VHH binders against o26223. Designs and how they scored, part 123

Target 1, 191 residues: o26223
Amino acid sequence: MKLLWTSQHIKVTVHIDGKVSKMDVLEAIKTRRSIRKYQDREVPEELIDKILDAAMCGPSAVDERPWHFIVVRNREMLEKIPEVHPYGAMVKDAPVAIIVCCDSSLEKIPGFWVQDCSIASQNILLAAHSLGLGAVWTGVYPLEDRVEGIRRLFSIPEHVIPFSVIPLGYPAENPGTRDLFDPDRIHLEKW

## First folded at step 6 (VHH)

Design v56 (framework vhh_7nfr_2)
Fold by ESMFold2-Fast, scan of step 6:
Structure v56 (fold): chain B 191 residues (1-191), chain A 124 residues (1-124)
Amino acid sequence: as target 1 above (191 residues)
Amino acid sequence: QVQLQESGGGLVQPGGSLRLSCAASGFTFSRYWMSWVRQAPGEGREWVSSISYSGGYTYYADSVKGRFTIARDNVKNTLYLLMDSLKSDDTAVYYCAKVPYTSKGFLDSYFDLWGQGTQVTVSS
C-alpha cells in the first residue's frame, strides 16, 4: 500500500533583537539553489563573518568541531583554483570563496570529520542564501589531486585536509526551485 | 603614493611591553587584510600576525600566540601590534604588510613592504 506524503510549510516566529520576526526555515532549505554566476559586486566582510559564525554552529561528532576556514578574495588566487579543481571554473568569477578545512589533530572519533565539514559546508550555503547571496559547494575531498592542489595553493599544513571550496557572491542567476520529494524513499516501521 | 610607516619600536627588558603602529596611505586600507612580519639579524622573514578587514578574524604565529594582540583602526588607517611578555627571541625589525587574503604561513612574494620597519630589541 502506497502512502501519500505532502511537504509541510512551517513558519517559525523568532524574536531577533527583542523584535518579533518571521523565519521560515523550511522555505530557506527548499529554495536554496547552487549559484555559479555572480554580480560584479563585492561581498561585505560583515556578511562573511555572519556566514562563518553559522558554519561553526553545526553539530559535530563528540563535539570535535574540527573545521578551519580560509577566506579567499585575491583575484590571482581565485583564478588559480580551476587549475587544480576541474569543476571549479566559476570560482574565478566569484568575488570571494571559502575553503572549508579539517584540522585532523582536533578529530576525536575516526572518520566523522567528513560529516562535520559537510555540515559546516551546508550551513555556509544556507547562511549565504538567507543573506541574499548565492553560493555553490565544489567538492575537494576525497579526490586526492584536488586535496593536494588546494593544499599547495594555500600553504595548508599536512595535518589539515581541505574539504570543499565554496565560491559566493550576489547572484546573477535565478534558477527555479525543484520538487525533490519522493514518498517511495520513506518506509514506515520497517524497510 | 602607496606607503606603510612603522613606529613604536625600541629597547625593552624581558617581560616588558611595546605597542607598534603602522600608518597606511595610498590604498584603501579598510579593504585589505594586514599583517605583521619580523626579521631577526641574519635570519629570513617570519610571519607574526594577520587581521581581517573588519578585525573580526585574527591569526597568530605559535611563537607569539597569547602574548601579542593585533588590532586596526580603519578610520585612522592604522595597524597596531600590542606586544606583552617580550622575550629575547622577539628581537627583530618589525614590518607591516598589505596582504590580498589571510595566511597563517609567510611567503616573501606575498607581502609588499614599503616601510623601513621598526626595530624591537629585548635585552637586559
Scores: ipSAE 0.000, ipTM 0.106, lowest interface PAE 18.8, mean pLDDT 82

Design v57 (framework vhh_7nfr_2)
Fold by ESMFold2-Fast, scan of step 6:
Structure v57 (fold): chain B 191 residues (1-191), chain A 124 residues (1-124)
Amino acid sequence: as target 1 above (191 residues)
Amino acid sequence: QVQLQESGGGLVQPGGSLRLSCAASGFTFSKYAMSWVRQAPGEGREWVSSISWRSGSIYYADSVKGRFTIARDNVKNTLYLLMDSLKSDDTAVYYCAKLGYSFKPTYESYFDYWGQGTQVTVSS
């Protein structure tokens, strides 16, 4: 049995002690870090809704928007992810994880769903960071064993491909920012 | 490691001039845009000027246009700020900053590294 979602747009007012972190786009991009240690603190559903709204705003090839999302809060399920994803050990310590999936039936141009789901995954990371949360992208596709492991764990249909698992929570670590700008990778007018 | 070391600050009377220098090390200076940023007592940081890696593009805050000149020496790995017609409102700690990708920043988040600063006091 599946409940139908309302078609109305509900304005979510985010209550984080009355304050929402304001970060410009460039600051968010430059200061976002992978966070693998989380506080023992619940992430409000309204923040997850904001993150998923941002994820769906990414561009996609021929506007195919093939992404689907699974929100996992069940502790037992989170604890099983490392069994099928060896580099996903931190997921069991997160209060919530989002699994980014591709519905292949929505694909209009072959192969571009990988870029589409990458964009959605990055938007999740940026949105989480802008809201005071930490997250990390753990890779699933194109590793066949991880794809099939995650599919079995979450009863994902054959026409849907799990792409990434992104644990989220309030950060319990504060890695410094990185100086990643490399002008040697910029070529003017030609190679 | 990236290091930026400012010098040349001091006490000066209104209408006077100062030259600030910033010695850079730990990165390829000639390939990065550089900026001067200042902070007056009890105020936030204010961007002053930026110069592109080859000096082909230079920008100034409206408060200093016509009075300050930014320059660089890519052989000596040194950034300069030539300050003329100094006003009491120019009193601040002046920081040398290495820019990331943009050389007309309005926010601190655009800067990768900051120096220790040099005090400029315009008084009496």
Scores: ipSAE 0.000, ipTM 0.075, lowest interface PAE 21.7, mean pLDDT 82

Design v58 (framework vhh_7nfr_2)
Fold by ESMFold2-Fast, scan of step 6:
Structure v58 (fold): chain B 191 residues (1-191), chain A 125 residues (1-125)
Amino acid sequence: as target 1 above (191 residues)
Amino acid sequence: QVQLQESGGGLVQPGGSLRLSCAASGFTFSKYAMSWVRQAPGEGREWVSSISWRSGSIYYADSVKGRFTIARDNVKNTLYLLMDSLKSDDTAVYYCARGYTPLFKSSEDYGMDVWGQGTQVTVSS
């Protein structure tokens, strides 16, 4: 880490931190929506740190925790993502994106890293929502062209697999609620 | 090709005002957050202020809050720092930088990837 600042008397006014929705877990799960439009408002590093802490708290197969994360704020890099991810157009308009990756050297059980990284991705979405942010999961794995494109763009080693790209920011849209409960999908004691 | 060029520095008395400009070229200025960073003689770099690409987010170091104003003109590809009530402690070389800089991380960790040559501000007598 290159420390470029020597003054310890400087305090950043975190103008936009503290917009935390005080909702219980069930409300957070039920009201989280995919957000693809973002305000022109930077996300403080403190909120990103909270989101990544939450992401790493998910369960994983045999506690392998194979996830690594790349935080992208560079506008030029964000603008290149749609070139290798056709459904990632909104990423270029986001103030920040998180790339969820699997370090295959940490994998203990073949194939379960997909579930592990899915859990981490969902925790990012829920944590962002609980902090007043909006996010959307854009799929990378298992589409080989997207995996290779993202790998090249971010200099990701060959033993590391990019899984998802999650742009996030303060929401500039408010989609309505959804009623998704379907009792016909619940079977008691047998199929 | 990608370049930032500062201007507007000079000698000013305590309590005076200066307006710094930073002309950007070789990239789409309107799509990048921009920052001002200063370095006093014999000291390390000190972050001063940042502004998001459409001015929706603006941040100031506590040492300059209320005295300095950061602004941008996306049509002219120019970043500004309006400095009021200047103090001797504001004496430094002021750099324009492309990107957003959180205080607890280095600039390089957050996309501050292009720097100008700097412009000298001296507050004396």
Scores: ipSAE 0.005, ipTM 0.295, lowest interface PAE 12.4, mean pLDDT 83

Design v59 (framework vhh_7nfr_2)
Fold by ESMFold2-Fast, scan of step 6:
Structure v59 (fold): chain B 191 residues (1-191), chain A 124 residues (1-124)
Amino acid sequence: as target 1 above (191 residues)
Amino acid sequence: QVQLQESGGGLVQPGGSLRLSCAASGFTFSKYAMSWVRQAPGEGREWVSSISWRSGSIYYADSVKGRFTIARDNVKNTLYLLMDSLKSDDTAVYYCAKSPFYGTRLYDSEFDYWGQGTQVTVSS
């Protein structure tokens, strides 16, 4: 027997603990929580690649796609992040972190890179959650001390701006789902 | 400028072994997933195996699992396919194929570059 392939017949299956993730988009959005405690368990390269693929699928202003990503697995480097990021203490305990960056030379409309990198960061959080991982967005931009600290730590060029640091891993905590719907914030036709 | 050049094909007896190589140039080989795809006479293309940019993820078609081994050398920019226990059904032209993305990502099962292929014939 032969397995013939076309775009319609390619089978790419991800098994997470012997199981395929079946979370739909709305469930992922509503159940995603910031996770700051991680199991002492390595995250497979394939899952990181899927997360980064999702990050790059976000819309960007005039399709400028200014994002670059640094994947950090090195324990010594992860342990140095809290020295330059006061709220990044959990990063040293994560098996991996992704640093979302903007290459300002790719920006076509000034200022929209912030929205572009925010979309990429949120897609990382949602993709991680859908794959059975936990993650948290720790803010870098627009806090200049954090921007310069992360830049120096990872040898980031002057025209590239570190935007966020997102540690991720298999969750070691299980916070409940939040109920955030507020109809008083919805206005019909006019304010 | 991207070039993929296969070698190592030939005629072998059933139960024999071959090692295919693919020399890559014109791109940063170490950053992309690579695959082997084969095509037998009168058949469509059949995916054989894929390897991620760091060799952390490796996949095989069920027809070759346990018999073939995919490997890469990122210093030499070379992809390998080690073929053991060859069967007549393995007769095909074997193509080296490059993923358009880093890591293991397949762009909706499309590869952006292909080699010219190397012929493997398994017969007595």
Scores: ipSAE 0.000, ipTM 0.237, lowest interface PAE 11.8, mean pLDDT 84

Design v6 (framework vhh_7aqx_2)
Fold by ESMFold2-Fast, scan of step 6:
Structure v6 (fold): chain B 191 residues (1-191), chain A 126 residues (1-126)
Amino acid sequence: as target 1 above (191 residues)
Amino acid sequence: QVQLQESGGGLVQAGGSLRLSCTTSGRTFSKYAFSWFRQAPGEEREFVGAISWSGGRTDYADSVKGRFTISRDNAKNTFYLQMNSLKTEDTAVYYCAAHFGYTLKVYSDADEYDYWGQGTQVTVSS
């Protein structure tokens, strides 16, 4: 018998180092830095879920949403990434990495998947930062050797293109913030 | 690349409790999702419960929900199945299993698991 439709839902509250994160959007954008040194601590699954949810909320050309994600926690697999990505040495020291991929079968307009996957990658970086984690975008596409190396390493199908590898973890460095505002790059009404 | 070993099985009376343990060796424990399956004589292997690599997600077969609890202890490279309010129908060989790699899901399909223990007998008497 079903007597009531009232659900008794319990929501898990995720705390970062015992504190609730309260960073606003502008603060997150302005203070995010590339982080390449990580603490030897696991990242909770709940935080990865939040990061991937944010990644999928990005705009895409003609709403094609061509992105797929591989989450890598296996130490042996993380240690093999530098073999196919020369600037990915920090990945082996991260507790987790996210590989952003394009499923070309979902592409509706040629070439815009690069922008779509760039947006997803940036959302991963911002979401990680807002949750007290550090991350860095390491480039894969359009470098043929890296694309094929990552494809072979993670058994990625031929119609799927690996775009970026983003290691993340609790930061073991604090590079501070940058003053990047340059009014000479702003033109009013025309060039 | 991982070896699994069950312990804690044995004889117990209906309404009693048992805790099974699965110890791992080889690869890093914290990088695996784990599960328990069971097989009674002459029946197919059935899913019992699973726990994600982080411990943040669990799932159970309808037949054991509310009676069994799966948990993990990364410091001891061990995960557990706490079995309460045991029934004669729970009599089976219990197997622990490991899923290589990370997933946002817990798996109930035996084909998702690459590494298996040898099994431990649980017998529930009336």
Scores: ipSAE 0.000, ipTM 0.145, lowest interface PAE 16.1, mean pLDDT 84

Design v60 (framework vhh_7nfr_2)
Fold by ESMFold2-Fast, scan of step 6:
Structure v60 (fold): chain B 191 residues (1-191), chain A 124 residues (1-124)
Amino acid sequence: as target 1 above (191 residues)
Amino acid sequence: QVQLQESGGGLVQPGGSLRLSCAASGFTFSKYAMSWVRQAPGEGREWVSSISWRSGSIYYADSVKGRFTIARDNVKNTLYLLMDSLKSDDTAVYYCAKYGLPSKWTDSDAFDIWGQGTQVTVSS
């Protein structure tokens, strides 16, 4: 483990021998795909630290940054997630998952925590992709059974709301990229 | 099992007032954003108002802003809609719904509606 200081003096762990993609931002955005199949291979702690650093760099309403993250590597806990999240079956096969949470005590402007946690979730997906990993966003909020199931499973306090579960790992599938640009959805000056 | 029971509707004259209530059970009411949605005769569903789980965020449709007030009581698991200065165009069945804090609603499939609604008729 090596710790590097960013220009903001944030310590980041660095994996010197890891696969680091030379993607620019636009390439990362355009080529990121949901990955649901993972290699039986550990994700280094250094890469998780980089991903979480990126997650916390998102814009946040009135700079409230209400997000908290749970990093789950315990196999038994990962295997229990599909029991409380029906569309989370792939999580049990991932080497690690990140649970994005909102600490409501940190909220400064009402209701914007959903956007804040969405931004953090997307940054996790983009950062993972840029580092040669695959990930997928599985929705938790606003579905009651999933929120309460994840809360109980990970001992999340009542003032904290689990927002998303993001399994990640080295990809064992390679879906093609999508061309999603639709000029009919762009309106100049007025609707 | 989710149960939402609306009440408080009735016949009222233009310019009058009504208070609607929605009793919620079968889910953790205090952890959900709640909305009021209405459906006028022969029309689709129209979003009216939304309130976040701790009342920190409140939104109104332009047609009702300044006339309606949404409120909730998380101890009683009850959602309210206080309607003032009622107009004939407010005539509709009013439903309470759980989910999201929308700024705009046009699609009835976006609403999680479990109750029968309560009829509001504004007429002379």
Scores: ipSAE 0.000, ipTM 0.112, lowest interface PAE 18.6, mean pLDDT 81

Design v61 (framework vhh_7nfr_2)
Fold by ESMFold2-Fast, scan of step 6:
Structure v61 (fold): chain B 191 residues (1-191), chain A 124 residues (1-124)
Amino acid sequence: as target 1 above (191 residues)
Amino acid sequence: QVQLQESGGGLVQPGGSLRLSCAASGFTFSKYAMSWVRQAPGEGREWVSSISWRSGSIYYADSVKGRFTIARDNVKNTLYLLMDSLKSDDTAVYYCATRFSYPGKLTEQYFDYWGQGTQVTVSS
């Protein structure tokens, strides 16, 4: 079935724990954590649309925007992902997953699609977090067996490369935040 | 293969109660959402209620809210619909349904598998 997504910029206010929740960009970046346990509650399609809109707003090399997305809600298909992705066990327990793909025919500069799809993947994680959802990036590329497994499972054409599988849902865990600032990794003027 | 078998229908007076059951087999029942859909004589299908695989999400049509309760037993592979304060407008064939896909909402009326239905008649 061909799904048409609309890029409408309608502001949605998310209510979390009975309260209006808004997160600024720095808070979202600093408090986002990988979430691998999900509630069995529905994720509304409108939130998926907002997440994908954010994913497509990332920068790309020479504005090539090579990304395509597969939204997987089919429970039988979600349960098959761990068979071809050893570190994707949590995917079968998620209400939805997004597969980030590169359409190589859209590539303008060879090799930069990896960075492009990494940016799209991170934007999915940040957008999900800002909307009260939890998600985790499970790697597909550059492991060829995993790439081909996902390709066959979702009938992905040869010129399209599956990059990451990102399950998401309402979080059923709270790992807390991290303090990762390390000034020894900052060099002023010279190395 | 997937099989859904409804039971518990019958003739009941207005204001009465009835309990429908749906026995599921041929798939891992505990991993799929389940729904009740009804069809009144001469009318189209009307979605009644849905329950997620762990009972964490439950939805009702406005016409049955406060009167009907959906429940499931994942050990017995059985779905239930407890119907209270029945009205003549509740007269319909009630179907148990499931979808192996989750395309958006449990309130959508697009299902992969249906039972054969059980008749509920509310009449004096």
Scores: ipSAE 0.006, ipTM 0.304, lowest interface PAE 10.6, mean pLDDT 85

Design v62 (framework vhh_7nfr_2)
Fold by ESMFold2-Fast, scan of step 6:
Structure v62 (fold): chain B 191 residues (1-191), chain A 124 residues (1-124)
Amino acid sequence: as target 1 above (191 residues)
Amino acid sequence: QVQLQESGGGLVQPGGSLRLSCAASGFTFSKYAMSWVRQAPGEGREWVSSISWRSGSIYYADSVKGRFTIARDNVKNTLYLLMDSLKSDDTAVYYCAKEIYKGSFLPSDYFQHWGQGTQVTVSS
């Protein structure tokens, strides 16, 4: 005989807040923080679609837009990420992660794909924040062991380069504010 | 008011094929992930397959991978399960499930059904 797997009637929880808080661009940039602790709460696919739409709206060198994205919700796969990414321990606790990749066949100007994928990664972080989610950028490229580990784990072709892994979810932490404006780093007219 | 109506089950011989359908109403079908779950006699529920709202993500239990195909028609609000190379172990009541739980498609993490079920019997 087999052990019993039971279906549980759980209330269909519409996001009870029902809305994205209106946040101007400057506020979103200034209040976004890296979030590494997440609620045990699913992120609707529609919100992931909105985040990825925003990711693809970034500028890219010569409009090459070389980015591809892998959306990971499978718990076994999320649990394997820390095995190939030493600083990605929080990924196993996230309900979802986005892997930002570069398709090198789409690259029109050598080397600028790194900037393109950085812009896409930042847009993911800002979009997630604007939608009430928390996220953190964990670096993959240019660390070759991480690049190859992620490639093997997700069956990524050789012409595609994994750039970052961004776990996200509803935040279970509220880090303090940061006062980062430093006028000594602004030079008028000349150095 | 959510209604899921499964159909297409029946008696088939080993190696045969069946096509299951699930007609959905009472909610915006195109916005929800859908799954097939089965329950064999004397056993608990077993997740079979899941498909995301636009078919961008599709998952199968190892027991059915390569033999079953999940599909959806968002215009007709219908979920399908195409079953090939049926085995006696596939004998079960098959249920259409409306939603994915905890952002995971793994059978150990997720089981849900909302329909009446349709009986599939594989027997020679």
Scores: ipSAE 0.000, ipTM 0.110, lowest interface PAE 18.0, mean pLDDT 81

Design v63 (framework vhh_7nfr_2)
Fold by ESMFold2-Fast, scan of step 6:
Structure v63 (fold): chain B 191 residues (1-191), chain A 124 residues (1-124)
Amino acid sequence: as target 1 above (191 residues)
Amino acid sequence: QVQLQESGGGLVQPGGSLRLSCAASGFTFSKYAMSWVRQAPGEGREWVSSISWRSGSIYYADSVKGRFTIARDNVKNTLYLLMDSLKSDDTAVYYCAKTWGYSKIPESSYFDYWGQGTQVTVSS
């Protein structure tokens, strides 16, 4: 047998404010921002695999894990998403998007799949950020016209519900971080 | 101007080996996942194997797992399929295909360009 390709070693590094840094969990949570402008650079498939691994590590109601993922790299398909998602204009400019879906046949407790898919979506955003990528959650469910539009574009079966479309890429913007801590929303012992 | 050109097929005895090649042109080969798909006479298309653009993800159909190896050379824009321990059931036309979507198990609808195919015949 002959190996016909060079082994590629991908170092996962985090770039914060132009600096290379290893981000802890709290820092990742606090510094993640929605990114809607992307560099004209491919995202390595190995990074997509790491992000999807993280997405599937979320907790789910009664361990039902109803999530499925569609990875879209085809430019023509990405360009069609804004036709069915009015606030998804940035998707056409992204090198890749992940569609988070729920397979309703895997649901063990009615309604909890929304929470399950929300957790998976947030893990995608955090994992992308930790790997030096930018992403944004664009909502699909519960807007019926968006659900059916995305279903039609990607040939999604009736028992599967598209939940979110998450474009991602190397960031071409840096909005900075937000200080959102509000102690007035914390109640001790009782309301 | 997308072009996929397969070669390396032929007649081989059971237990033999063949190496298929697919020369790609007209697109940025190094940015796309590639697949091998086969079609036996009178049968539908059967997905055989897929490889991601940097070879980080490789998938095989259960029928060929452990016997076939998919590989790519992004400098030469060439996809390969090394076939060992060939069986009569492997007799088919083998097609190189560019996939438009990333998938652990690609569906036929994900293939947007096909080569002309190369015939593999396994018989005594």
Scores: ipSAE 0.000, ipTM 0.131, lowest interface PAE 16.5, mean pLDDT 83

Design v64 (framework vhh_7nfr_2)
Fold by ESMFold2-Fast, scan of step 6:
Order: sequence, then structure tokens, then C-alpha cells
Structure v64 (fold): chain B 191 residues (1-191), chain A 124 residues (1-124)
Amino acid sequence: as target 1 above (191 residues)
Amino acid sequence: QVQLQESGGGLVQPGGSLRLSCAASGFTFSKYAMSWVRQAPGEGREWVSSISWRSGSIYYADSVKGRFTIARDNVKNTLYLLMDSLKSDDTAVYYCARHLSPYFGKTDEGFDYWGQGTQVTVSS
């Protein structure tokens, strides 16, 4: 039988290696950079769990939440990604990658799954950054050859569309931040 | 039909050992994180240990750390709890519980199925 318990009935103590970052949201957004060089160091599963929890918290058109995720740690599989994704060379050097997918059977409004999966991908990047990790979004959709290559490599069903491949790891590079604020792109009241 | 069936409980003397098992059926066991939760007479439920879907993350309550070992066999669809150096305070009904996901994003509210429980009594 299915039973649900409230948090008040269970006391949980979780110990995670390292310090908890208190980076605020604006700082995380402004200082996040694409990271393509990683330390030869394992990313703990509990950090991946936190990142995936954050990925699923994004807004979704008509609350369809069509995202699914494949977590890849197997070195042999990571080394095969550049064969089907020419700009994914850095993935083979990452300790882990997350493949963001759309289950089209969950789609309620045609086409909005792209925005849903973009939001999930960005949340992965921000969550990783806030936890002291580096990541980069490598595009899969809408490039047909990459979509089919990734689908075949990971045995993804026909109704599921691979959207992005995001390698993650502890950063081995530290690019500076950018000042991207452009007031000429802001129009008050009218164009 | 989701089912969780615990076994291995019983009466044991302080300092003794027991091995609990939880046989899972009716779902893809390898895709869920699993936990052991206990309840002593007149007390609330106390989380004991959790294990992720692939055994990559394992957590223990401070009260059992170093004495208990959680394990899973995804081929046999079975969750285990090896209890060593048992104390009278370990006396409780032990439940296995299924998390809503393979991960620990929401461990304390994330249970959707529970076993019937198995009684462990530690007394001299």
C-alpha cells in the first residue's frame, strides 16, 4: 500500500563533503561562466542530486515538465560523446555529464518543450556553479545529426528528444567575469 | 502491485548482530532510493539509513553510524540492513521505505511505499 509520511515524523542528518556555499542568486547569475576544463576529481552523487532537484524546479508551459535526465559517469560512454557531438570534446575529460531530454508524450503545448528544457539546462548550470562546480551547455537540439547520434548512443526512445549535454566537474580554469549590461537594449514604455 | 516485505527481525542480546532484508516487488527496484526507518514504542519515526539507486550515496543516522551497514542487491530486488553491536536503544519496529526518486532531493517527505515492519528487540 502507498503511504506518505511528513517531514516532522523523520529526523535526517546528512553529511556532505566540503562547505555549503551561500552565493546569492544575483551573484550566481553574474559570475557563472562556461567551464570546459575539469580536475581529475569525482563529483559526489549528493551534489548531482541537488543539481537535478534544481533542474526540475523551473517554470514549465502549462506545467508539462517534460524533462528527463540521463546521468553519465561511465568513462567509455563519456569518451564516445565527441564522436556524435563535434563541439563536445571536453565531455571526455569530465567526471560526469547530464543529458537533458524531453519526453514528447508529456508535452501539452506543441513546441514549448524547447523552452522547458532550456530552463532546466540553465538551472543545472547555475546550481553547479553555486555548489563550486563548473559546467558547460553543449547544444544537441535542433541539430538532427546530434539528436540522432545521442539517441543511438544512449538507447533513447523515439518519443524522447535529447536536448543538451552538460559536462560537470570541479573547475580547472577560472575565467574572469564579464560586464554584459547594455542599456541600449532597454526601452522604456515603447520601442 | 508494489510490495515491500521485511524479514530478519527478532530477539537478540546487547552486543549481538542481526541482518534485516526487504524484498521488493511490483516495480523497478533499481530506479529508486531506499531507506530504513524505525519506530520505538511510544516514539515517533526515526530515520536510520538511506541508499541511492546505484549505492553511490549512503547515509546513516548519527545513532547508528559505524554499527549498521545498509546495502542493496538490484538483481535480487532486495534491501539489507546489517546491524552490529546492538544496544537496547535499537529496540524498534524497522520499516523499509521507497523514495519518490532514485536520488535524495527530498528524503524526509519523499516516501511513497512502506513495508509492514519487522520487530527488533534488544534485551538481556
Scores: ipSAE 0.000, ipTM 0.186, lowest interface PAE 14.5, mean pLDDT 84

Design v65 (framework vhh_lunsekimig_d3)
Fold by ESMFold2-Fast, scan of step 6:
Structure v65 (fold): chain B 191 residues (1-191), chain A 123 residues (1-123)
Amino acid sequence: as target 1 above (191 residues)
Amino acid sequence: EVQLVESGGGVVQPGGSLRLSCAASGFTFRSYALYWYRQAAGIERELIASITRGGYTNYVDSVKGRFTISRDNSENTMYLQMNSLRAEDTGLYYCAAKLYPGFSYTKSEFDYWGQGTLVTVSS
């Protein structure tokens, strides 16, 4: 048995005129969509590792980086998420989900962990998209019933707060792109 | 209760065949990569065959072409078909299920192991 380590670029694929090309940062941001339908196809561990690396690279208030992640591949556990998260029905059909959590013992400034975990969640969505995967952010915090349901389901300690559940997989839908630029929301110099 | 139970072991003559089964209870194989390990007397446990969630197989060189690993997610069972058995194949055969294979940051608590089944190849 031989083990060969090869340098691999992060595969970002965009179909343009029938050709596959690498996506730049602005294209990734503008073309990312919430994906709720997934192919019956395994997501390699290497891609999850790249996504989690990207999640941890976000800015954090006073560099507190309070995020923890639970990676869920167990089909029985994924099937139980909709029972405690009413708008998470698609999670049971995903090959994997990431639960973004805050360890409150790592918080240096009260309240900023919400922003920190939001940044980590968005980075997961963008990284997944850049790697040819689809994902969707399903909200947990601040809805008390969802927080406690997810906590109990995954044996999360009291000092850790589940923030979001992000199912991901190879996309089985293409909702297309949106033109969201609205100049009426831009004010020059003053309101 | 989570369990993996092996069956199909026994005594066989060189050149013979055996089919091992590994049945799961308390969890579903669908999300797991599945493995067969062998432990011979006085030797550390070694990986001999694996099958990914997607059905891709890998074998240690000494059993390649002689052993076939397969999975049946609907029956929650994994198999090892062992042909052209040799004296060196004698040992305890363990099945294993791993939720996060290849992740260096995951805990071994996501790995499930069977209790082992004995295969003896003798004349």
Scores: ipSAE 0.000, ipTM 0.262, lowest interface PAE 15.0, mean pLDDT 84

